VH-VL binders against p40593. Designs and how they scored, part 3

Target 1, 148 residues: p40593
Amino acid sequence: MIHPLIQRLTTTLGYPLLDADGLDRQVRTQPFSVLFFAGDPQRFPEALDVAVILPELVKAFPQLAPALIAGADEARLQGRYGFSVWPSLVFLAGERYLGCLSRVLDWGEYLERIPAILAGENEDLPRIPVLSPESGTPSCSPMETSES
Short names: E, the ipSAE of ESMFold2; O, the ipSAE of OpenDDE; V2, 0.75 times the mean of E and O plus 0.25 times the DockQ between their complexes.

## First folded at step 2 (VH-VL)

Design c5 (framework fv_concizumab; at its last look DockQ between E and O 0.07; V2 from the best seeds 0.00; counts 0 for: pae E 16.5 > 2, placed apart)
Fold by ESMFold2, look of step 3:
Structure c5 (fold): chain C 148 residues (1-148), chain A 123 residues (1-123), chain B 112 residues (1-112)
Amino acid sequence: as target 1 above (148 residues)
Amino acid sequence: EVQLVESGGGLVKPGGSLRLSCAASGFTFSSYAMSWVRQTPEKRLEWVATISGSGGSTYFPDSVQGRFTISRDNAKNSLYLQMNSLRAEDTAVYYCAKSTRYFDYLSGAFDIWGQGTTVTVSS
Amino acid sequence: DIVMTQTPLSLSVTPGQPASISCKSSQSLLHSDGKTYLNWYLQKPGQSPQLLIYEVSNRFSGVPDRFSGSGSGTDFTLKISRVEAEDVGVYYCMQGTHWPYTFGGGTKVEIK
């Protein structure tokens, strides 16, 4: 079941829902992107909080082109960007990975960390999640797009 | 044997509609983006539409945006093009085309093309 | 839209001789990802197009090594080192760097 707060992003706010092919188009046409990996809200309820916050982040940083990532390709794209914690926001310049912010952060932390990410500081880590019962790791890692 | 077979072409009046189909075989259909490309009577090639492997993303040039819809049924290995509000300029041979590789995303590199189906729009 | 201009419009070549086809784009085809999405197709008489070259210079699987592509920016060339009878048809360049994708007008290659 798609939760109404996540569904609102695509149906009311017009955010694209992208698979891997659609992401290729997004990165070719947008200078900066923020990709929302919501996961399953039953397992990762903080995804609902991020779904409420994301439109406000886009208002504060209007250069960001938002998109939702879901479906069969979510796991492959998760591996491409190297995060292991849901929900996550992944930031790109074109196709270049800039960094990610995992779980929900307070507003002031977004305002501090997003400008640093957009300036090219890709080692930033999200706030360590204290409320996720079966979280794998609380961190985001930079990942090369072609290291095979 | 990898194969794409188009069907559904025909003669249609301006303002009419047609639905083209493309049957795919011999490869894992859902792993590849699929496209429609048309060839005009003047032999110009024009890109018409692209759909992602899952069907979640679709793309069109301005010339057909809002009139054409692309879809796929991965369980049936089938690609579709719904064409509405047809105009004389839409007269062409329509090809179904497969992207070369899933991980090498679509950049106009189509390795398998169908034989084409002819659409004629005239009074 | 990006205009792709091919020259010449037609070639008549003695078998075994070289052929060269130019493709010029109205804007640079260098993508922000560092790649150039310039492709070449051959449409043999009565057939659908087939991929020859992708990303400027990469031969597609099964394409003979007598075909080569080169170029950068806005200027691109397809060369056939020794034309054979099976090489007759219309050659198209195509760009995938910019929306919407566009093709050149084609170059017809015939055997004398």
Scores: ipSAE 0.000, ipTM 0.512, lowest interface PAE 16.5, mean pLDDT 83
Fold by OpenDDE, look of step 3:
Structure c5 (fold): chain C 148 residues (1-148), chain A 123 residues (1-123), chain B 112 residues (1-112)
Amino acid sequence: as target 1 above (148 residues)
Amino acid sequence: EVQLVESGGGLVKPGGSLRLSCAASGFTFSSYAMSWVRQTPEKRLEWVATISGSGGSTYFPDSVQGRFTISRDNAKNSLYLQMNSLRAEDTAVYYCAKSTRYFDYLSGAFDIWGQGTTVTVSS
Amino acid sequence: DIVMTQTPLSLSVTPGQPASISCKSSQSLLHSDGKTYLNWYLQKPGQSPQLLIYEVSNRFSGVPDRFSGSGSGTDFTLKISRVEAEDVGVYYCMQGTHWPYTFGGGTKVEIK
């Protein structure tokens, strides 16, 4: 069963529960979205804290349309956004990825980071490591054959 | 214990219909996508259908598209496969299969299988 | 549809010896999410298929460490370091990257 605190988001607060098709509809219809990838709260207890915090974030940032990702689709949809830590809040502008906030943060950190994310100022864009071609110049140091 | 139990298999004539059921236990049924996979008499495995945990999304191969429907009742921990317009090539053992756990296992695999139910389509 | 080709069709192995099974896909199994959904199943005689390896190289819970998976793109391998009598059955590769999901034709493993 879904944990009561997570279920409250859908049953009491009316947040949509999104599968892959639901997500496609969400991003086409909502200017800004915050997607809650809760995960298994037995494995990731911080999911319960984020489930409590998310409604307060939505009040603070009313432009965000909240949604809960369905458990059956979490793994596949996680890959779409490239986060590796649970739980995660994924922020979107339509279909465009804006950023992710993983684990539970302090309230002040949410208030500081979310405006920057919504502005597209993603500091935490995964710097695709530009594999600088290490110009491995093979320093063929010539072995000086000291003819003694 | 995690368990899947299929039922509803039998003998049917070409053009006939059959409804399979799968009873799930030992896990949070609604949290997982469910699938049907069949094994032909030649022992080939064929994916038949998948339904999302919520039931909002369904997937089929072209071989069964328009003839088969997949559904679930999460309150009853039950998965169904309605098979219409059955053909001889639909003869197989039909397995109910659970998608892998999220977090530890990503999508695209089946971690639990039922014992299967036999469907024979013959004149 | 993605065609999954397994080789060999059958393998007879002396207990304690290694075994290797190849699975090739007609297209890359790298998903847009960066994962490769190639799985291995074992069907023991008179039983249902059981998951051995998921996402190329991850052993499923309870699977012995003598089983290992490797590969990338279109070429994958299942290895058994020391075959045991309990390893007898038919091995199947399966791709879960592209719809429709597809299986290899199977490799029968027998003991000599």
Scores: ipSAE 0.000, ipTM 0.598, lowest interface PAE 12.4, mean pLDDT 87
Fold by ESMFold2-Fast, scan of step 2:
Structure c5 (fold): chain C 148 residues (1-148), chain A 123 residues (1-123), chain B 112 residues (1-112)
Amino acid sequence: as target 1 above (148 residues)
Amino acid sequence: EVQLVESGGGLVKPGGSLRLSCAASGFTFSSYAMSWVRQTPEKRLEWVATISGSGGSTYFPDSVQGRFTISRDNAKNSLYLQMNSLRAEDTAVYYCAKSTRYFDYLSGAFDIWGQGTTVTVSS
Amino acid sequence: DIVMTQTPLSLSVTPGQPASISCKSSQSLLHSDGKTYLNWYLQKPGQSPQLLIYEVSNRFSGVPDRFSGSGSGTDFTLKISRVEAEDVGVYYCMQGTHWPYTFGGGTKVEIK
């Protein structure tokens, strides 16, 4: 059922698959986290590309503790972090939301944008109200424009 | 300096098997999806197979599914196509091709192609 | 499978004159990710195919600006503003939006 490229992240590389309780523990114990919201790869095939690139991002940014989010909690947690596009990588400093990067980007874009996110360059990112996933109004990063 | 070199083509009888190789140089091989594309004697181009950079995902059209296997050895910068149960319709020049974007295997844009290796399946 | 139809089948052009090639797909090439994966390749006599344009309108590195791609949905065009002798060969459109990837039948461009 689970695509091999996504399953490899948990089985071979040992990335945690987090439900809501697991996420609460991760943000309390890890200084920085990158959360992978894959969605359904049949609907969002770019999730497979993000699954391949995520281990390489962790090598480039070893301060990041990677984790996948369990499918049952994806919609609820999408409301918390305010992204509207799947797949997404959500970046946290402890419990604090730093930003996200939706869809697959070129490697150079990841190398440029992740340091800015981790440095807290999204200081003016507004607190996002918890909204229904169906609303379609949540946005994840002020740096993600129609031109980018 | 970025180069792909195919080998392994030849003459085989229907029902036979053949293994093609592609040697890559000049780029970070494991970061790019690789594909095989063939050109028939009628000059029609047909996509044959794609493998992701990690080797974890493989894709085939129905015409070769179950008969062909694509694989890669990233330590050796090599791509392979194992062709089994060959048919006359598999006669073609086989090109290996590199995807144009880092970790991109869905666009079908191939920026570097090898010289091709000829496979002839005849009675 | 997505059928890619190219017109004309062949084109004979006086040097310096423009050329236009049409490519039509049997269904929309707009991917769910918002991109359109329509690419153009040139195969010169005795050579491997080479990428000219990717994702409808983006010229690949080193491709002269006399080549341009346009279109959306199911209708796409490759234009050469001033055809040169080095431009002879067979041009193929190709879609990467849907599995399996499919190519057009090709358009042969010759100099008169």
Scores: ipSAE 0.006, ipTM 0.539, lowest interface PAE 10.7, mean pLDDT 84
ESMFold2 (binder alone), look of step 3: mean pLDDT 92; pTM 0.949

Design c6 (framework fv_concizumab)
Fold by ESMFold2-Fast, scan of step 2:
Structure c6 (fold): chain C 148 residues (1-148), chain A 124 residues (1-124), chain B 112 residues (1-112)
Amino acid sequence: as target 1 above (148 residues)
Amino acid sequence: EVQLVESGGGLVKPGGSLRLSCAASGFTFSSYAMSWVRQTPEKRLEWVATISGSGGSTYFPDSVQGRFTISRDNAKNSLYLQMNSLRAEDTAVYYCARVGYEYDSRGYWYFDLWGQGTTVTVSS
Amino acid sequence: DIVMTQTPLSLSVTPGQPASISCKSSQSLLHSDGKTYLNWYLQKPGQSPQLLIYEVSNRFSGVPDRFSGSGSGTDFTLKISRVEAEDVGVYYCMQSIQLPLTFGGGTKVEIK
């Protein structure tokens, strides 16, 4: 069943839970969206950490319209946005993919990376078809920190 | 209702400069990458430049790299092409074009909206 | 650069008859993501180009179903099942698998 920390996002905070049709409406009506792909919290426990932090991210970036993706559609829509790691936050400007952030990050890392994503600095990589020996989607995982 | 309107074309001598403008309306301009595509007198289409939605990334073919600059002002819904060191081969109708994408894919390069074009003639 | 070659150079067709236009690329347009990045445009006389088909076979919004695209690898076809007077113009294919983006030379479709 749905974990209480994730369920709170839809029941208490009113975040939409989107299937494919709902996602179509969201991307056509919202200037910016953050889509939460939680995965199975038993397999990916960091999904619970992201569920806790997501409302705080929305407070810090009120231009973002948050939404959850229905579990039945998560795998198919993962292919559309190309992230490989669960959980992931996918950022859109209307219908346009801007970038993603996978796993749970430090608060300061969210504050640094989200403005760059919303500025569109990473938007071109998944949109520009290039012939590459390594066929991969952009990694949504964090880079090594200066501490490592 | 969605449209692109180019301006700034004209007659210019070889080695001269010209700045083209494109006014966008009816859609969220900052959500789209934008391009310039030209059509030669022989009716061949040539991609000239693309700029990302934020303006952070720009792309050019070798033929104009270093001579042309693409820029945008999202607050004014405007796209620009600064053309320097113009050559006879740059004579063309210049179209402003929106880089389209489909919701059910990641979105890849094609031009789903075109302006009416503005004519640039490079002649002595 | 990927070279795009269109045939025929021009085509004269009686209204209601079918038309077929070929586009060949100098290398495969199939990306490792499984998609093929070939698009078709129409330029009617005195007008700007307009998108007809994207990614081989997807009709753009508002494009009549008499237009269809097909093909794979390096060989692509645009078909008009029943040519109408409003279909007169120059048709261009374009690859978008890699930069620089390149267009075919165009095929002019005229009514007899």
Scores: ipSAE 0.008, ipTM 0.543, lowest interface PAE 9.0, mean pLDDT 83

Design c7 (framework fv_concizumab)
Fold by ESMFold2-Fast, scan of step 2:
Structure c7 (fold): chain C 148 residues (1-148), chain A 123 residues (1-123), chain B 112 residues (1-112)
Amino acid sequence: as target 1 above (148 residues)
Amino acid sequence: EVQLVESGGGLVKPGGSLRLSCAASGFTFSSYAMSWVRQTPEKRLEWVATISGSGGSTYFPDSVQGRFTISRDNAKNSLYLQMNSLRAEDTAVYYCAKGPYYTIRSYYGMDVWGQGTTVTVSS
Amino acid sequence: DIVMTQTPLSLSVTPGQPASISCKSSQSLLHSDGKTYLNWYLQKPGQSPQLLIYEVSNRFSGVPDRFSGSGSGTDFTLKISRVEAEDVGVYYCMQGIHLPYTFGGGTKVEIK
């Protein structure tokens, strides 16, 4: 069912596992959140790498309140933020979407990109409405200007 | 569940102004881009304005650029359209509509629409 | 601006029979991400438009499987395999790839 590396985030580290109601509470009470959309680690093995790195990101950016999204709600809540690639980290300021980082990145890339996202400099444009976690297309990109 | 209710429409003379409001409920308002789309008496649909979830980005077609302003009050779950220098061709039913995402560009457009409010520009 | 052209303007259908609506864009709706951002809306009499199909062929939540979309590039089709009384209304195609967003002129579907 749940892989031990992902389960550790909720059982050992105490990260909340949020359904839609829990997410509403999180965004109303936390100044900044990082939401972990893991998907199925059998399909998306990089989810295990993100699960290992997420606690280290929280240590580097202690203003972030981490949370996992319950598997039953992942596809519906993915549609809210518009990313298409699993796993993804979604960054919020209260209820405001700041951006996302899909797949596992190099540590240096996290250190570069997260401050820009938290500063509101990177409003990502979602490519497609995603209802399925099996999408393989790249997700989050820099904000794009209108073409016509 | 998810509801959008427009108000503020009416009869106005050419060159006049109107402010439309849209009251949103049943979803986390600040998490979604919002748009105004109008329907002419000939039943053509025309996109009028889009605002990002934060309110930081706004976009308009050339036909209303400089005359219309879109804004939102996320604390009040409200969307607004300030329409200035109104012309006869602005006569339409104005719908507020929810995007499926936070950002300004909605690839499948609007997934939830309000009931509309009528604006008539006539002498 | 991308111009969207729909045909026919009006269509009368016997209940249970199929219907087909065409939408043509003045330029390709294929995005560099490999997706085509062509959507279909239905406006039933006295109601607001409702999303029916997004990205050419994906049915929105709750939309019956008698509705199907197809096409690529600049030519798109909406098909209803068995038209029912509740399907009466005006159908609009819409492109979401480039601002300004633009809609087709609409196709009115009526029951004979």
Scores: ipSAE 0.000, ipTM 0.488, lowest interface PAE 16.5, mean pLDDT 82

Design c8 (framework fv_concizumab)
Fold by ESMFold2-Fast, scan of step 2:
Structure c8 (fold): chain C 148 residues (1-148), chain A 121 residues (1-121), chain B 112 residues (1-112)
Amino acid sequence: as target 1 above (148 residues)
Amino acid sequence: EVQLVESGGGLVKPGGSLRLSCAASGFTFSSYAMSWVRQTPEKRLEWVATISGSGGSTYFPDSVQGRFTISRDNAKNSLYLQMNSLRAEDTAVYYCARELLRYGPYYFDYWGQGTTVTVSS
Amino acid sequence: DIVMTQTPLSLSVTPGQPASISCKSSQSLLHSDGKTYLNWYLQKPGQSPQLLIYEVSNRFSGVPDRFSGSGSGTDFTLKISRVEAEDVGVYYCMQGTHWPYTFGGGTKVEIK
């Protein structure tokens, strides 16, 4: 079951919901993509905040082709892009990984960080591995993990 | 063991329609993009359609765009090709094929046995 | 569309001798991701095509090491170091870099 605020992105706004194959086609056809990894919004409530702000980010950066990742493929693709915090926005130029922004940020932070990511100015970002979905991303928001 | 079994081929008149089916087994069907590739009587291979694992994205070359549609039923592990407005040039053996994207390569790793479509008056 | 040209059209080989097949593309097959999606398929008589080599030089699972692929840009080669009877069939190169996917015309390999 998907939350209504996240479901609206695909049903009302027409954003693609991509499995691994759909993602492959997206990166072949789109010069730039922003991929939304929501996770489970009951575990990661900031996913709902990102769902609200993502359409506004697309208006500010119309070169970005937005897409959601299907829940069944999120864990597999998390390994490929190397983020550890949910929710995350992953930025690609074609198939090339440019960076990610985890959790919800202030609007000013998005306006500052997205242009730098799209310009490829983060020299410590790894290239996406083809056969080994392991890569670090020091450019994402700090890692968070909780246990009780 | 990966298996793909096509059916639904036959003889049709120009302008007619056919629906091809492909039954898949031996793998998690919904995790793979699936394609149709045809082989002409002259033995040329032509890609004709691809559908993403979820079914949300479909792709066609110009030669069949608007005439063919591809669909899948992941609960039944089945792939379909609906062919409308058939032409003599569509005469071919039609193969369903699995596209492996897991480790980055863009290729067809397994093919079915094929089903023959003949378009003639 | 990318045109794929294979030479020769046919090849007769004495058992145990080497064979070489050329594939040339009308444009570079280097993808923006740094990979080259040039693949080779074998269609044995009466059978469906089967994957032999992917991404220029990688043997698919179960493919004997007598098969090797090489090349870059627009020029690619498939070599069989010692042709065996089970290697007879039609070999096709295929590119996955550019839409739409396209195949070469095929090279028929026969035993003398």
Scores: ipSAE 0.000, ipTM 0.498, lowest interface PAE 17.0, mean pLDDT 82

Design c9 (framework fv_concizumab; at its last look DockQ between E and O 0.02; V2 from the best seeds 0.00; counts 0 for: pae E 14.2 > 2, placed apart)
Fold by ESMFold2-Fast, scan of step 2:
Structure c9 (fold): chain C 148 residues (1-148), chain A 125 residues (1-125), chain B 112 residues (1-112)
Amino acid sequence: as target 1 above (148 residues)
Amino acid sequence: EVQLVESGGGLVKPGGSLRLSCAASGFTFSSYAMSWVRQTPEKRLEWVATISGSGGSTYFPDSVQGRFTISRDNAKNSLYLQMNSLRAEDTAVYYCAKDIYTYEVSGKTYYFDYWGQGTTVTVSS
Amino acid sequence: DIVMTQTPLSLSVTPGQPASISCKSSQSLLHSDGKTYLNWYLQKPGQSPQLLIYEVSNRFSGVPDRFSGSGSGTDFTLKISRVEAEDVGVYYCMQSIQLPYTFGGGTKVEIK
């Protein structure tokens, strides 16, 4: 069952829900994309917070084409983009990976970090991957929230 | 030979609903993305919806987003467009169109290679 | 959205003479994969649109060699070297580099 706050993104707002095929089309046809990897909201409650904020982010950054990743394909596509924390927003310029923002951030943090990601300034890009059969998954780190 | 046959068009009042169908034959239906494209009374062509071969991904322009739903039944080789909250500006001939894109082909590309004969939707009082 | 502009709105051609149709896009249609996503369709009277040319210059199956497409970036041309009666109809250009897919307004070709 899909949580109502997440399901609203596809049913009421019409955001695409992407399998691997759909992702291929999205990255080839959209100048910029933000992909929402929600995970299981019972395990990762912040996914519901991101579901609420994502439409507001799209209003603030209308150049972003939002999309959700189908649950069955989340693990496979996580490997493609290499994030390790759920939920995550993955930012692309066409097929090119620009960066990701994991967990929920304060609104001001989104307004600061997204322009830098889209400009390709690489301030919040994940660590350089170490290519190996056991660990080829680079990750983006969430912002420090230790102040409350 | 590829064939696409639309049905379900008709006269409907503003705010009403209508469901269009497209029966496909002559190709491996489940392998290809499918689209709906409409032609207004002024003869302008407007893309309306696209669905991936598996049915897992759907796309809409802003003008119909939230009102139209595209779906497919691969076992029946059928494509559907559910149109809700219809407006006068939705009046058009609706064409089922086959996308060239398929997951199985290397060197991916995008365009409509075959179109159906169209079905007319008129939204008026 | 990418805006597609076609000229002329219509043209009338004596049989056997050439015809030329222009299509301009508001943004470049060149993708990083090296392909340019511009396509041409013909709608004959009373019929559905049919694919003529894909990716600027490639003729679709069964399309006569009198049809040719050319161009790059934002400026594209469809040429018919010698117009025949069966070529009558409305020609549309279409971009498929980004969603939403958009079409030109059409160019009506008639025989004198």
Scores: ipSAE 0.005, ipTM 0.611, lowest interface PAE 10.5, mean pLDDT 84
Fold by OpenDDE, look of step 3:
Structure c9 (fold): chain C 148 residues (1-148), chain A 125 residues (1-125), chain B 112 residues (1-112)
Amino acid sequence: as target 1 above (148 residues)
Amino acid sequence: EVQLVESGGGLVKPGGSLRLSCAASGFTFSSYAMSWVRQTPEKRLEWVATISGSGGSTYFPDSVQGRFTISRDNAKNSLYLQMNSLRAEDTAVYYCAKDIYTYEVSGKTYYFDYWGQGTTVTVSS
Amino acid sequence: DIVMTQTPLSLSVTPGQPASISCKSSQSLLHSDGKTYLNWYLQKPGQSPQLLIYEVSNRFSGVPDRFSGSGSGTDFTLKISRVEAEDVGVYYCMQSIQLPYTFGGGTKVEIK
């Protein structure tokens, strides 16, 4: 069941509810997006706070097109953006990932961090560990046959 | 608050034409697929047409295919149903319905979260 | 076309008693995306249909906790734990897994 405070974003404020196909359209049509991955508010109570804060963030940053990710698609789409903490706000420039803000933050912290995210200055992009192919060349050390 | 207001219903003769309109408000209209659903005098619900958010894709059941057209004006938050070659079996209350999701033009799985109050179409000789 | 069959056609319920409505589909409503595309609508007297339950078990906004949906594949149930006077109307199930979208014939719920 979608919590009333979360569902209000779509039913009252008119934010799009996105599945995977809707998300693909969103990122192609909107210059900047903020995607709300709410999760289960019973498991992650901070989702309710973010649901209240998100409309105020959209007013502060009117270039952001807000959207709610559909609960049935959250797990699949989480894998696309690589965040591990719930709830999360994912910021995009078209299809390009800009950053993520997870849990509930103080209002001042949102105002400080969002401009940097939108500018692409966020150094905390999880460096996808380039799995350097460890060229494990097995050095077969030749056993020195000690001639006794 | 989401609002859907239908208009354009009336009495028409068999073989006649009618155009229905739906005015939408309270949501980002262009993001959602929109549909027409009718209710017969026997109270059966029948899906009539769906249009994608962009208007690029339209869908009809065989019962109205080739006779009905669905269109939208996203700048005016308006949905339309042009009905041609009307038959007695087209007599119903016609509802404008909003889809719960935003769909790309390739989207095929829709259901409705809000309905208008409906407009009555009567086809009689 | 997917045929949706509702049972019973009508229910007369004493206030405070439970009600149960069955909906059967002629084929599975489980999609490859993992969703099951079965929805429930209520049409109150003199009103338009309103969404109650989407995707089998999710209550729509403002729907009381006394409403619950369950089921899988082809067999679905809407339950009302304690029927109230405001629950009077016709209940419809709907499939949206494929075109054409199809509705059940409806179940009329009345108060005794």
Scores: ipSAE 0.019, ipTM 0.653, lowest interface PAE 6.7, mean pLDDT 88
Fold by ESMFold2, look of step 3:
Formats: sequence, structure tokens, C-alpha cells
Structure c9 (fold): chain C 148 residues (1-148), chain A 125 residues (1-125), chain B 112 residues (1-112)
Amino acid sequence: as target 1 above (148 residues)
Amino acid sequence: EVQLVESGGGLVKPGGSLRLSCAASGFTFSSYAMSWVRQTPEKRLEWVATISGSGGSTYFPDSVQGRFTISRDNAKNSLYLQMNSLRAEDTAVYYCAKDIYTYEVSGKTYYFDYWGQGTTVTVSS
Amino acid sequence: DIVMTQTPLSLSVTPGQPASISCKSSQSLLHSDGKTYLNWYLQKPGQSPQLLIYEVSNRFSGVPDRFSGSGSGTDFTLKISRVEAEDVGVYYCMQSIQLPYTFGGGTKVEIK
């Protein structure tokens, strides 16, 4: 069963629940999207904290079209965006990957980082992957630099 | 030949429920998103719901969100619209429409290329 | 929501004469992919809507070449170069650039 806090995003707040086909429609019909990859809340309890704050993020950044990624398709879609830490919020401009924010952040970090992500600011960290999930800083892989 | 045949319309009192069905033939049903579009007595067209080809994604406008549910059975080539808590404003002819959207990387477009004949829903005391 | 406004509401045309229908959107329909997501439908009397034009100017399969679409940004036009009896009905524009998908109010075309 889906945890009630996650479930309210789709049932009460009306956020779309997307599989791969639905994601393609989302990115083609919305100028900006924020995709919530909750993972399994039993394994990743911070997903519940992000589920509570996501509606407030959307209020603060109303240009973002929120969506929840279907659990059965999470691994398939995770590979598309290259993140490795759950939960994650993935930010898109149309089809273009802008960045992600993993785990839960304080409110001030969201207010600082989301505008930079939406403006297309390049990541200032080295392009060498850093796999230290306990460092307190979320780790995401930027896809913009890996264009085909 | 693409064919879409709606059924299940009728007269319902406000607050009631109705389930519409759409039988599809002449194309690979599971490859396409499907939609319901309604036409009011004033002849306005309103998009009502969309479901992805696999059935994993659904979308609704605010006017029906929380009251309507869209589903599909790809083994039976069938699309459904469950309408609950019906209001007088829901009175319309309901069309089943094929979306051209597929999971194809190039050449896809966004439009309803084929429509059924419609089924009439009347919500009245 | 993107509001789609059609003018005129109705149009009476002498057979063989041209007709022109305007559709204006409250926001640009030009997507970052370079495509413009405006479509035109015709609903003939007693029938369901049928697709005429997609992405501003592309005729759908089987649509006669007397139908043409033009425009950009927020202003679009459907033109019928020589109206025939089979062209009577209600014409609708539709945007598919973003949810919710929205239609114009319709333009009824009649033969005098």
C-alpha cells in the first residue's frame, strides 16, 4: 500500500502519477516540471518529509508542474536522469534536465537552489561523481553536460 | 479503419454516478493515449480526461478532478470513464478520442485524430 | 488555463467563395522544440469532430487542399479557399501545448 502522505499528493492534491508514457506527455506539455521520485518510504523515510514540503515548494514556485513517479517505473526512469539517492526531486524545462535535489533540505536551501536550477546555472562541483550519501549534501548527476 | 464506440450514457440525478465505456478497434490500442472529451448543450468542447497507453498515467482538469476516474483494459481494447458526484454542468455528449501520442521519439504530434460517435449524459432532477 | 477565442461566432458563405476563421490564444502556443501546438477540427452536422489541421498548417490525411492554416504565437487563421456544401459545420481550434487542453468556442459555417 502507498503511505498516506505520498498518496495524498495524487488523490487529494491532484498531482499526476506518471509512468514512462505519461512522463513524455508531461515534458512536452509543461514548460517546467518537478518530478518526485519517492522510492520506498519504508527504506527512505525522508520521502515522507519531501512529500509534506513539495506542495509548499510548488506554491513558492508556481511555474513548476509537479508529478509523482510511479513506483513500478522508478528504476527505469531513474536511469534516464542518473540520480542515485532517494528521495529526489528532478527539475526539467520541457524535456531538458535542469538538475535535482536529493534527500530532504532545509527551506532556505530550497529557496537558494531552486532558482539557480530554473535559471540553468551550471553545477559548480567537479564533474567527477561523489558517492558519499552521508555527507549531508544531496548528490545528483547533471544530465545537461552529457547531451547526445 | 479506426472505430471508437461509446456506451453507458443516460439520465442521472445530481449526485449520482455513471460509467461510460469505449470499445476500440482498427489500431494497436495499447500504443496510444486515450481521452474523453465532452460537448455541452451549448456546443462547447471540453477535455475531460487522458490516460497513457499502459494506463499508468492519468490526467484531469480541475472541474472533474476527484469525481471522475479514467481506466483502460488493453486486453479488451476498452476505455472507461467512471463519473461520480455528477452535477448538472456535467450534462454533455461524451466522446472517446484517440490521442496520436505514442512513445515514439520523433514524428509524434499532440491532437485527437479520431473520435467516437459519442454517448449522451444528462444530469437533471 | 489557456483561453482560446474564435471569431466570428458564425459565418454565412456563398458557395465557391472564401471563408476565414480567426483563433487567438491567451498565451503563446510556440513550444521550445520549435513547434506550435494549434489544431483545427470540423464538426459536420450530426457528426463527431474530425481533425483538419494540426500544428498550425499541416493538413490531416484526406483533408482537401482548399483548407489552409496559418499564424504564429497567439494569432491563427483557418482559411477555406472555395467553400463547398460539405464544408458546413462548426470549426474549433484547440491548443495542445499544455494541460488542460482547451478549445475555442467554435465558428459555425453555413451556406447561403
Scores: ipSAE 0.000, ipTM 0.546, lowest interface PAE 14.2, mean pLDDT 82
ESMFold2 (binder alone), look of step 3: mean pLDDT 91; pTM 0.938

